# Designs tried in a protein design chat: VH-VL binders against q0aze0. Part 418

Target 1, 268 residues: q0aze0
Amino acid sequence: MKIILVNNRFKENTEKKAQEIAGQLSALNVEVIIDNGLDEPYAGTVDFIMVLGGDGTMLRAARRYGQRAIPVLGVNMGTVGFLSNIEINELAEYLPLILREEYSLEARMMLEVAVFQQQSLLTRVFCLNELLLRSNSPRMLSFALEISGQKLEPYRGDGLIVSTTTGSTAYSLSAGGPIADPQLDAFIVTPVASHIINKRPLVVSPEREISLHLLEEREAIIGIDGQIKMDFGAENRVLIKRAPHPLLMVNLKAKPFFTSIDRSLQRQ
Key: E = the ipSAE of ESMFold2; O = the ipSAE of OpenDDE; V2 = 0.75 times the mean of E and O plus 0.25 times the DockQ between their complexes.

## First folded at step 19 (VH-VL)

Design KO8 (framework fv_ragifilimab; at its last look DockQ between E and O 0.94; V2 from the best seeds 0.87)
Fold by OpenDDE, look of step 20:
Parts: C-alpha cells; sequence; structure tokens
Structure KO8 (fold): chain C 268 residues (1-268), chain A 122 residues (1-122), chain B 113 residues (1-113)
C-alpha cells in the first residue's frame, strides 16, 4: 500500500505528526509520501490520501489530488471543521481498517472553475468549496450572471459565491446561503451583500453552467476555497461547471451531518 | 536537477525585436506558472508578465502589453519571451522564473534562470 | 500599482552585527481572506539571479540560514539578519504579489563595514 500524507506547511505540529505517522506506517510496510504543499503534487500511483489538519488542508488536498479518484481521509488535529472524519487520536484505532481498505466512500461534487483572459483560457482549477467574486474596494460591483445561457438581471453588490453543497457550510453560509445536504449535487449561488435587499440564493442543477463577468471597468478579485487569489477585471470571464470527478471522501466513522451542524457552527 | 536555462546574450538595434528562450527541466513544466522579469543595469527588478505553460494563458504588465509576447512550447518544456520595438532603455538582464504558487499567477519565484543580457544600442 | 519602497538604498554593517532592511508598500498586501501577507524577499549576489529567502512575509525558504528572518504586516515589512556573515553581502529585494502588476522594491545593497 502507498499513502500520501498531506499536512499544512504553515503548521509545524502537522509536519511533526506527519513524520511520526510516516514512521508508523513504514513500520507496517506501507510506502509513505509526505506532501506539505511546497512541491508539485506526487504524480505516481497511490492507494490512499490522509489529510492531517483542518478543512483548509483538506481543500488543498482536494485541489491537488481530487481528480485522481483516490480515497481521501480527513484527520482532524484539534481544529473545528466539517471535512474531517476522525480525530488524530483515533487514527491508531482505525488504521487497521484503512490498511484493509474496509471503509465506505462518499462522493463529493467539486467545481471546475475556468478563468479566461480575453478569449483565452488563463487557468482551470478544481475546488471542493466555492468560487468567490468580490470587489477589491469598498465600492459595489456590477456583474453579469448567466446560467445555462440564461442572462439574469445584473448583480450589484460586494460579490457572489458559487459553492458546492460541501461548501455550503463555508463562506456561503456566512453570506446567508442555505445549508445543503452534502449528499446532494448542486450549485449554490449566494449573493454577497447585494444591493437588492431580498436577493435570494439560488440552488442550481449541477448539469448547468455558470458564467460571470464584470459590467464595469472595475477591479475585482476571485477567490477559490479561500486560498487561491486572482485579479479579476473587465477583460476576464469565469466559467463554472461541475468537475468531471468527485472527491472520494473516506467515511470510517459515522458523522451525522445535521445533528452536528449546531455544535460545529457555534464553534466557528 | 531542477533548473531553468535561458538563451544567450543578445545585441539589438533600436526598433528591432528580441526573443529569449527559457527551458525548464527536472520538474513538471506545465505545472508551474512561468514569469518574466528584467533588471536594468544597477536597477531593481521589473515584472514583464506571466504565462500558464499548460493553457497558454498570459497576463502582462500593462507597460509591456503592446510589445511583449510570451509563448510556450510544451513539447520541449520551453518558454519564450519576445520584446518588440526595442529601445535603449530595454537594455537589461531578462530572467525567466518559476512561480512557487502553481494555483495562481499571484505568486513569488522559487527558481530562476541564469538571465539573458539584452543590449539595445545604435 | 502597488509601489514598493525599500530603505535604506545601501547599508554597511559590521560582521556579526544585526542588519535591518525595510520594505514599505503603497497599499496593504495583507489579504483579509486568509490573513496572509503577500510579500517575499530575495537575495541577489553579483552576476547571479535573485534567490528566494522569505515568502509570505515571514517564512524562510528551505536552506536559508536561521539568521535571516522576515517580519511585518500590512504595509511595513522588515528583513533582518541577526548576525551578518561575509557571504551575506548582496542586494536584497522585496516583492509584493498581492495584485498585478507584481512589483519589486528598488533593492538594498548590503555591504560589510
Amino acid sequence: as target 1 above (268 residues)
Amino acid sequence: QVQLVQSGAEVKKPGASVKVSCKGSGYTFTGYWMYWVRQAPGQGLEWIGVINPDSGGTKYNQKFKDRATMTVDKSISTAYMELSRLRSDDTAVYYCARGREYETYLGYFDLWGQGTLVTVSS
Amino acid sequence: DIVMTQSPDSLAVSLGERATINCKSSQSVLSDSDNKNYLTWYQQKPGQPPKLLIYWASYRESGVPDRFSGSGSGTDFTLTISSLQAEDVAVYHCQQYYSTPLTFGQGTKLEIK
């Protein structure tokens, strides 16, 4: 068996733990690769990905490896989040199950975000939570939203979030979006401080495509999963689709989503 | 070995064009943004632009938007930067540099080419 | 455009002494979303390309000696060499990557006194 340990390069404790776990796994004749995000993603074949840390680390791991159809386990290291399945102190207990591949998988839809510069593709990113378009100033943005070729009325506000159902408990929630069942596949389009007071979030079929562009010569920013930042101007377009592959999240421990919402959200 | 190797020094007349090459090796060429930065003699560094070697997408410094053209040949892991309508003040060492943050062009550079001196003189 | 201004332009420091180089941005390079400063430091020796020293304002690149440290937030940043070594003679550059165009300071020449 070959496992990638993903940790957070900015958290020394996760690095140390990764080394420790790597040693333990090696002692069990498991090949281990540690990925702290400083190097390019490991290109070789692996059987399992273990994410050590919080939701942020999981999001990064998802972007790096999510398209490879590899089981991904979130191991929480004392943070509050929604994307970890077990705690670090539980790893020893569940390690035998991992090695025997006795676990269930939950497919989570990801976004495919394509950013264009003029008519050329600038970059394509897959992400687990959301794409954010926001103003780079205290001034409101005017931007166009198109869904499957249907042009909506121009949006005016601080920005817009396009989120997966997984991302519904992330920034979208803070912006007033609905909490979505992670077992659903859908886009959640949540306005950020819309000029229209009662502008409601949209729940959109994953079969549709979402397009955004600015209607003014203004400077904006796009953010992906709260970790990737890009400039966004009048010369840019963004196209959002369902990613061709879901993230395969390992489910070792039952974690009731709806009964944990209040507890988890109160801690954030 | 991870490295960027640039083409040799160039001497050009005003009004001419220059094309500098940058070959990457030891890493996945298409996985990292490639930046071009120049440095005039005794001066600071100046960003020219960035290219996504995978998509071919580019973003230029407005100062160079009309004169600079960045391209890539993925088959040989080589990036190119062409600067046209050369002026004397374009005399500089031109660097290619790899971006550390592969997910965005808003980044810093962890690998540099050795530099290419371009001299523009009448 | 974000203008980066270093100070001083040149600095002479005795061996073993502390060297301090400042970099100021015309606007904040601190991101509200991730609370990270989009600021990096490079070391450049004569005839060589710049070498990455510090990224995200305060993180040392692998292989960089512990005597180098980055600090600051928002618009004011500092590169510190706690005990100057002979090999540290170089020009140091700060760079912001908060927004395009990416911009650099004018550079600071560090010499031994």
Scores: ipSAE 0.891, ipTM 0.938, lowest interface PAE 0.5, mean pLDDT 94
Fold by ESMFold2, look of step 20:
Structure KO8 (fold): chain C 268 residues (1-268), chain A 122 residues (1-122), chain B 113 residues (1-113)
Amino acid sequence: as target 1 above (268 residues)
Amino acid sequence: QVQLVQSGAEVKKPGASVKVSCKGSGYTFTGYWMYWVRQAPGQGLEWIGVINPDSGGTKYNQKFKDRATMTVDKSISTAYMELSRLRSDDTAVYYCARGREYETYLGYFDLWGQGTLVTVSS
Amino acid sequence: DIVMTQSPDSLAVSLGERATINCKSSQSVLSDSDNKNYLTWYQQKPGQPPKLLIYWASYRESGVPDRFSGSGSGTDFTLTISSLQAEDVAVYHCQQYYSTPLTFGQGTKLEIK
């Protein structure tokens, strides 16, 4: 059995914990790959992914491994978030179930984001929470949103968020979007500081295709999961679709979303 | 052995073109952005552009947009940079470099080729 | 374009003493989206390509001695060598990667007195 341990290279305590857990697993004849974010994602076959840390570390794991249909377990190391399932001090208790593959899976929709330079594909990335388009200057943007070929009236404002339901509690919420049940599959399209009064957040079928491009020359940025940044200008376009595979989140301990919202949002 | 190995030094006349190769080994070539940077003798570093070896997509420093062409051959894990209409101030060491951040081209370089000296003189 | 300006252009420091190199960007390279400084330091010895020392302003690359450290935020950044050794004679470059074009400082030549 082969397991990836994902940690955050910027937090020393997660690096040490990853080594400690790797030693415990090795004593059980489990092969362990540590992914601290410095090297390329592990390309070989693995059975399980264990994420040591908070929601930010889970976002990186989802982008790296979410399309591989591999179970991913969030292990909280001190701050309760939306994406962890068990606490680090509970790991020994649940480890036998992990090794026997006795757990349920919760599917979480991901975004597939294709970025174009002129007509050429520049890159394709996956995203668990959201894509953000925003101004990179004090000036507002004028941009076009198309949903499955249907061109909406132009947007004017600071930007736009295209979020999954999982991402509804992240930047989309701050911009006025709804909290969504993460078991729903949908896009949530939330304007950022729109100067167009009737531009309300939209909830859109996951089967739609969303396209964004600027209508005027302006300096803009796209951000992905609040962790990946790219330039965005008049020569660029993004295309957003439901990713081919959802993130498969491991459920070992019941973690009710609705009863934990207020506590979790205090930490986000 | 993770490395980038570049083609050898070249001497060119003004107006000619040069094509520098960069072969990556010991890592997943298509998984990282490939950058081109040059350094004129006794001067600083200057970014030429970046290519995504998987998609072939490119971004160029505007200074070089009309003269530089970056390509890849994925089957042999090799990137190329061709600079045309050479002039004497193009004399420099040309480097390929790998970006640590694989998800974006806004990155820094953890692996550099040995450099290729291109001398432009008549 | 973000202009990166290093100071001084050259610096002579006695063995075992502290060396300090500054880098200033014409615009902030701190991103509000991820709260990271898009700033890196390289060391370049004669006849060699640059070598990564510090990334995200303050994180030391694997294998780089702990006498090297980076600090600063926004527009002002510092590379510090706490106790200069003979092998530290090199040119040091800062680089921003906040936006394209990616740009470098002009370099600082470090010498032993």
Scores: ipSAE 0.807, ipTM 0.899, lowest interface PAE 0.9, mean pLDDT 91
Fold by ESMFold2-Fast, scan of step 19:
Structure KO8 (fold): chain C 268 residues (1-268), chain A 122 residues (1-122), chain B 113 residues (1-113)
Amino acid sequence: as target 1 above (268 residues)
Amino acid sequence: QVQLVQSGAEVKKPGASVKVSCKGSGYTFTGYWMYWVRQAPGQGLEWIGVINPDSGGTKYNQKFKDRATMTVDKSISTAYMELSRLRSDDTAVYYCARGREYETYLGYFDLWGQGTLVTVSS
Amino acid sequence: DIVMTQSPDSLAVSLGERATINCKSSQSVLSDSDNKNYLTWYQQKPGQPPKLLIYWASYRESGVPDRFSGSGSGTDFTLTISSLQAEDVAVYHCQQYYSTPLTFGQGTKLEIK
């Protein structure tokens, strides 16, 4: 058995904790790879991924490893969030179940984002929450949105978000999008400060292909999961579709989504 | 073990082209963006462009777009930068560099080649 | 294009004293979406390629002595060497990666008095 421990070396004590856990697992004849986020993703075959940190660390792990169909467990280290399943002080209790593969898996859809420069593929990235197209200046954008080849009326405004259902409680929520059950597969398309009064969020089939490009040259960016940024100009196009594999999240204990989000929203 | 090794110094006449190579080893070559940067004698650093070794996709500094061509040969983990229609003010040390941020071309450089001096004689 | 301006062009500091190098961008390199400053510092010794020192404005690269620190946000950034050592003689470059084209400052040459 081989396990990847994903941590953030810039969070206090997480590297030391990862080394401590690696020692415990090694004593049980488990091979451990530590991924602190600075080096390339581990390319070898692994059986399990354990993420030590908050939602941000889980988003990074999902982009690095989510397409490999490997079980991923979120272990919270004090950061409030939605993507962890157990707390760090509970790990010793649940470790025997992990090693015996006694857990259930929840599939969470991911986005595949293909970015083109002129007519050539520049890069392809995967994400768990969303892609954001946004103006990077005080000037509003004019852009085209196509859904499965259907050209919508041009959008004018500050931008657009294309979100997974998992991402419905992230940036899409802040922009006025709906809260979605993460067990559903759907794209949520949420306008950002649209000039057109009747532009509303759309909930569309995850089998759709969504395409975006600018109708005039502006300073714009695309953002992915709030962690990756790229320039976006009139020479660029982005194509969004459902990723080939969902993220397989490990459930060791019940963590009900609806009561958690309801409590969180009442506190804001 | 992790390193970028560039081709040797070149002397060219105005109007000629030069092609500099950069071979990566000790890491997954297609997993990182490759950047090209130059430095004229006694001057600062100037970005030429970036290539994604996996897709072959490129972004150029507009100043170099019509003269620079970046390519990759994945089979030998080697990137190339060709600069055409050379002028005396193209005399510089040319560097390849690996981006630390592998998910975006908006990055900084954690690994540099040793540099290739290109001299353009008038 | 984002223009990067360093000051001073050259600086002479006595061994053991504090050295301060400044870098100013023509527009903000602070990203609203991730709250990060897209600013990096490199050290370059004669005949060598630049070496990464500081990234994301304030994080020290592994192996870089703790006397090196980066600070600042938005448009104004500082590289500080708290107690200069002989091996620190070099040209220092700042770079922004907030937007293409990627741009560098003109460099600051640091020498011992």
Scores: ipSAE 0.842, ipTM 0.909, lowest interface PAE 0.6, mean pLDDT 91
ESMFold2 (binder alone), look of step 20: mean pLDDT 94; pTM 0.960

Design KO9 (framework fv_ragifilimab; at its last look DockQ between E and O 0.01; V2 from the best seeds 0.00; counts 0 for: pae E 17.8 > 2, placed apart)
Fold by ESMFold2-Fast, scan of step 19:
Structure KO9 (fold): chain C 268 residues (1-268), chain A 122 residues (1-122), chain B 113 residues (1-113)
Amino acid sequence: as target 1 above (268 residues)
Amino acid sequence: QVQLVQSGAEVKKPGASVKVSCKGSGYTFTGYWMYWVRQAPGQGLEWIGVINPDSGGTKYNQKFKDRATMTVDKSISTAYMELSRLRSDDTAVYYCARGRESETSLGYFDLWGQGTLVTVSS
Amino acid sequence: DIVMTQSPDSLAVSLGERATINCKSSQSVLSDSDNKNYLTWYQQKPGQPPKLLIYWASYRESGVPDRFSGSGSGTDFTLTISSLQAEDVAVYHCQQYSSTPLTFGQGTKLEIK
């Protein structure tokens, strides 16, 4: 068995804890690869991915490894998030179940984002939460949205979010999008500060293709999961579709989504 | 608006230490890793290290690990690089630079400070 | 460590003519997983910090003129300026960000003939 431990070496205590866990797994005849985020993703075959950290670390792991159809376990090291399943102090209790493959899997859809410059593919990335198109200046964007060949009337505003259901509680929520059950597969299309009165969030089939391009030269950016940012101009087009494979999240411990979101919405 | 502003030129004697500052403005300071690079006269660029401004976590080039210290003060969006036990061959322009592709991977540098000349002479 | 080697060390090209600068890495900087080359090019004018021109070997940074292009894969990379202009006089540096330590080429000084 080969396991990748994904951590952020710059977070306090995470590299030391990753080394401790790697030693424990090695003693159990498990080969361990540590991915601290600084080097290229491991290209070899692996059986399991263990993510040590918060939701941000899981988003990185999903981008790097999510398309390989390998079980991914989120192990929380601090603040409780939506993407971790167990706490670090519970890991020893659950290790025997992991090694015997005694767990269930939750499939979470991912986005495939392709950015074109003119007619050439500039980049292709995968993400778990969302793509954000945002103005990078005080001027509003004017942009076109096309859904499976259907051209909508132009948008005017600060931007647009195209989100997975997992991403419904992230940036899309802040922009007025709906809270979605992450077990559903759907795109959530949420306008950011739209100037047009009746532009509403849309919930569309994950089989649809979504394209975006600017109608005027503006300073804009494309953001991916809040972690990757790239310039977006009038010669650019982005195409968004459902990624070929969902992220396979390990479920060792019941984590009720609706109870968790209800608590997070309570004001102090 | 989006910029990195470094402290002014320094002249130091061998054996002393120097601390260079780098203030970020116009962006979310903790959202990007900060890299330090130097350039000796007539030489190429040489990487010193990287710091995560959010956590304070660091990774150094092995060549500098025992003499360089990188820190941040989040309250004023400022990163620091201190180099101790200075030698004449440490004379260089020192740059801070913002990484793109952020905390998830090694970065390339889309924004650079203006540079700080550090001269080490007796 | 990945060693980056540029050629030539210095180059003189007439205005309006094509300039070509090469960069070789001692190990591949191509990722098989995302099919991207972790290679970037910077332009540095006297007394100024480096400025990003090209990232991922061939992707032009916003605001960089069309005459600049990057090409190559794996270990062999090229920066091309299709029609040299006076403001292009600078030192050009390649960098890999595939593995630590981050390493740079020695630089290529571009002058007008």
Scores: ipSAE 0.000, ipTM 0.419, lowest interface PAE 13.2, mean pLDDT 86
Fold by OpenDDE, look of step 20:
Structure KO9 (fold): chain C 268 residues (1-268), chain A 122 residues (1-122), chain B 113 residues (1-113)
Amino acid sequence: as target 1 above (268 residues)
Amino acid sequence: QVQLVQSGAEVKKPGASVKVSCKGSGYTFTGYWMYWVRQAPGQGLEWIGVINPDSGGTKYNQKFKDRATMTVDKSISTAYMELSRLRSDDTAVYYCARGRESETSLGYFDLWGQGTLVTVSS
Amino acid sequence: DIVMTQSPDSLAVSLGERATINCKSSQSVLSDSDNKNYLTWYQQKPGQPPKLLIYWASYRESGVPDRFSGSGSGTDFTLTISSLQAEDVAVYHCQQYSSTPLTFGQGTKLEIK
């Protein structure tokens, strides 16, 4: 068995723990690759991904490895989040199940985000939470939103979020988006400070495609999962689709999503 | 010599099961994922599934998920594919193939077995 | 599922002439950060298993003659044999590994005219 341990290079505690766990796994004849984000993703085949840390680390892991159809386990290390399944102190208890591959998987839809300059692809990214289009100035953006070729009325506002259901509890929530069942596949399109008061978020079928482009020569920013940023101008277009692969999240411990929402919101 | 050697041709009746073997030699058997692909007469290739010989992890084409079972015996560098509830349209040459995976996806095949003809007839 | 469609189904080309086989996908085939497209070409001679020719859409496998080349991106891919040789008579298959399930074209039979 080969396992990737994903941790946060900026958090020493996660690094130390990754090394410790790596040692333990090695003693059990498990090959371990540690990914702290400093290097390129491991290109070899692996059987399991263990994410040590919070939601941010999970998001990075998902972007790096999610397309490979590998089980991904979130192990929380004292952070508040929605993407971890077990706590670090529980790992020892569940390790035998992991090694025996006795766990259930939950498929989480990811986004395929393609950014173009005219007809040329600039970048393609798969992400678990959301794409954000945001103004790079205090001025509102004017942009076109198309869903499956249907052109909506020109949008004016600070920005727009296209989120997965997983991402519904992330930035979309802060922007007034609905909380979605993570077992549901859908796009959530949430306006960010629309000029139209009370513009409602859209829940969109995962079978549809979403396209965004600016209608004026202004500078905007594309944000992905709050971790990747790139400039977005009038010559650019973003196309959002359902990723061809879901993230396979390991479910070792039952985590009641809806009851946890109240707790999480109270902590914010 | 690096090669995959498969078991011989099989003739089965509808409803029966068939188990095809594939032995790897000349390379580290556990170092490569083993794919199974079939080809009906005069038709294109169809992916059945993949197994990691080291861990035993598998991924199946949904079309075969309920009927196909892939296993490995590492001690003899042999992979197995069993297909149950056989139908006439399962008549095909079945191939094992060594895979090259990409960074972000399953892969393509750089080494093939000679194929095993499975005929399903009444 | 991504459907791969090859064209033509069969092709007859004179010795020394260029042979061109196309492969179209129902969905865009993914590419990595280095613009490597997840598309493969195989050669299959009668009674033999497929043989790897081209991977990542444009990379020749070791031992494959220079006359074979692959190109394309997105939904359109092409296998080209610059100068057809007698030993090139075979069925050619394209395969995508962008998405599961892995899928193949229906194959193109290449013959000598």
Scores: ipSAE 0.000, ipTM 0.453, lowest interface PAE 14.8, mean pLDDT 92
Fold by ESMFold2, look of step 20:
Structure KO9 (fold): chain C 268 residues (1-268), chain A 122 residues (1-122), chain B 113 residues (1-113)
Amino acid sequence: as target 1 above (268 residues)
Amino acid sequence: QVQLVQSGAEVKKPGASVKVSCKGSGYTFTGYWMYWVRQAPGQGLEWIGVINPDSGGTKYNQKFKDRATMTVDKSISTAYMELSRLRSDDTAVYYCARGRESETSLGYFDLWGQGTLVTVSS
Amino acid sequence: DIVMTQSPDSLAVSLGERATINCKSSQSVLSDSDNKNYLTWYQQKPGQPPKLLIYWASYRESGVPDRFSGSGSGTDFTLTISSLQAEDVAVYHCQQYSSTPLTFGQGTKLEIK
């Protein structure tokens, strides 16, 4: 069995813990590849991905490996989040179940994001939470949103979020979007500081294709999961679709979603 | 062993062009964006542009857009930057640099080439 | 363009003493989306390329000694060397990566007094 162990080398105590866990797995005849964010994603065949950390580390794992249909387990290391299943101090208890593959999987929709310059594809990336289009200057953006070829009235404001249901509790929520059950497949389209007061958040079928482009020359940014930034200008457009494969999240113990949301909202 | 190795120093006349190469080794070349930065003698650093070596997509600092051309030959893990219509104030050390979070055009640089001195003089 | 201004242009500090270098940006480099400051510090010794020290304003790169620290937010940033060593003689650059064009401060030359 070959496992990728994903951590974040920038979180003080995760490096030592990752090495400890890798040693334990090696002693059980498990081949371990460590992905601490520095190196390129591992390209070879693996059976399982274990994420040590909070939601940010899970987001990177999803972007790197989510289209490969590999089970991904989130292991919480002390940060409150929505994407972990077990706590680090429980790992030894659940490790036999992991090795015997005695767990269920929960599918989470991902976005496929394609950015173009004129008609040339610049890049294609995958996203678990959201794409953010935002101004990269003190000036507001004027931009067009198209949904499956249907042109909406132009937007004017700081930007727009296109989110999965998993991402509904991230930046979309802060911008006024709805909380969505992550078991639903949908796009959530949330304006950011819209100057046009009739622009409400939209919940859109996952079968739609979403297109964005600027209507005026402005400096803008496309953000992916709050972790990847790309320049976006008047000669660019972005297309957003449901990704070919969902993230397959491992479910070892029951974690009620709606109770977790209530606790998170209490911080606001 | 992860490194960026650039071509050697060049001396050019005003009006000529120069093409600097940058070979990446010890890492997945197409998985990181490649940046070009220059430093005139005794001066600070100046960003020229960035190229996605997988797609060939580019973004240039507007100052250089009409004179700089960035390309990649991914079969040999090599990036190129060509600067045309050289002037004496283009005399500088030219660096290639690998960006962190290779999926974005905005980044900071965790790996730098050794630099290529380009001297433009009559 | 976001203008990055470092101060001072040069300084001399005695071995073992604290060195402080400031960097100011003309616009905020704090990201709304992840609450991170998109600012780096590089060290450049004579005849060498720059070397990454600090990213996201305050995160120390692996292998960088603990005496280097970064602080600040928004538009005002500081690089601090708590106890200057002989090998710290270099030019230090700040860089923003919040927007294009990517821009650097003019550099600060640090010398032993």
Scores: ipSAE 0.000, ipTM 0.420, lowest interface PAE 17.8, mean pLDDT 86
ESMFold2 (binder alone), look of step 20: mean pLDDT 94; pTM 0.956

Design LL1 (framework fv_oberotatug)
Fold by ESMFold2-Fast, scan of step 19:
Structure LL1 (fold): chain C 268 residues (1-268), chain A 125 residues (1-125), chain B 107 residues (1-107)
Amino acid sequence: as target 1 above (268 residues)
Amino acid sequence: EVQLVESGGGLVKPGGSLRLSCAASGFTFSSYGMSWVRQAPGKGLEWVGRIKSKTDGGTTDYAAPVQGRFTISRDDSKNTLYLQMNSLKTEDTAVYYCAKDRIYYSKAFYGMDVWGQGTLVTVSS
Amino acid sequence: DVQMTQSPSSLSASVGDRVTITCRASQGIKSWLSWYQQRPGKAPNLLIYAASHLQSGVPSRFSGSGSGTDFTLTISTLQPEDFATYYCQQDNYRPLTFGQGTKVEIK
């Protein structure tokens, strides 16, 4: 069995815990690859991915490994989050179940985002939460939204979010989008500070293709899961589709989504 | 320089066939949808049809007057757009322009920013 | 099909004049309207797209406005090279349809 152990290089306690866990797994004849985010993703075949940290670390793991159709377990390191399943102090209890593959999987859709400059592909990335288009200056954007070949009225405002259902509780929620059941596959398209006050969030089939481009020269940025940022101008274009594979999240312990979101909303 | 050059026009009898070519240069041809637009002598512009980029499925759309008679195709290796015209009618007499979509990799239309100079097709007995 | 009607069909003007051309769609086309200029014996040139956005390289004296069914092209200060025929074109519905054209001729 080969396991990738994903951790956050900027938190000293996660590096130390990663090394301790790697030692424990090695003693059980499990090969461990540690990914602290500094190097390219591990290129070999693996059987399981264990993510040590909060939601941010899980988002990075999903972007790096989510398309490989490998089970991914989120292990919380003491921070509150939606994407972790067990706490670090529970790992020893659940480890035998992990090694025997005695767990269920929950599929979470991902976005495939292709960003072009002129006609050339600049980058293709996968993400679990959302793509954000936003103005990078005091001037509002004017941009076109195309859904499966159909053009909506041009958008005028600060930007737009294209989110998965998993991302419905992230930036899309802050911008006025709906809370979505994570068992649903859908794109949620949420305007950011639209100049046209009647622009509403859209919930569309994940089989749709979404594209965006600016209708006039403006300074804008594209953000992916709040972690990747790139410039976006009038010669750029972005194409968004459902990714070929969902992230396969390991479920060892019941985590009721609606109860969790209800508590989070009350804390605000 | 971005340029489109049409060729293949000429005189043809009703019921005949003709193939038009449009040679593209100065841009990545394979990334753009391409249209044919015609203009009868002394008349306005009329859209004939469009072919999407292969990335967008390479599908074709036609105006009703030419549906079933005209076929649009492309050869990305030669940067060339084609219009195969069959069962020609006197009403097909026009200057035929090829035109490039303004936006690359799009299933929808956003205007046509580059046009060729046109090639004249005359359908007469 | 969406019918595009321009008015006027022709007008005469002098250099320095403000020229306004209107275009009406038979049904709502959102803001998906382009304006083209065609000089005699030449191919059309794109001036305006998405109703109000200037194509790169087009002089700022050209402007577009409108949405839904009623659209306007304005030339704020007519220049000698602007004597041409102007066409509106909707791209919200298949087939793409053009207006009949407005000829701007020298007074």
Scores: ipSAE 0.738, ipTM 0.884, lowest interface PAE 1.3, mean pLDDT 91

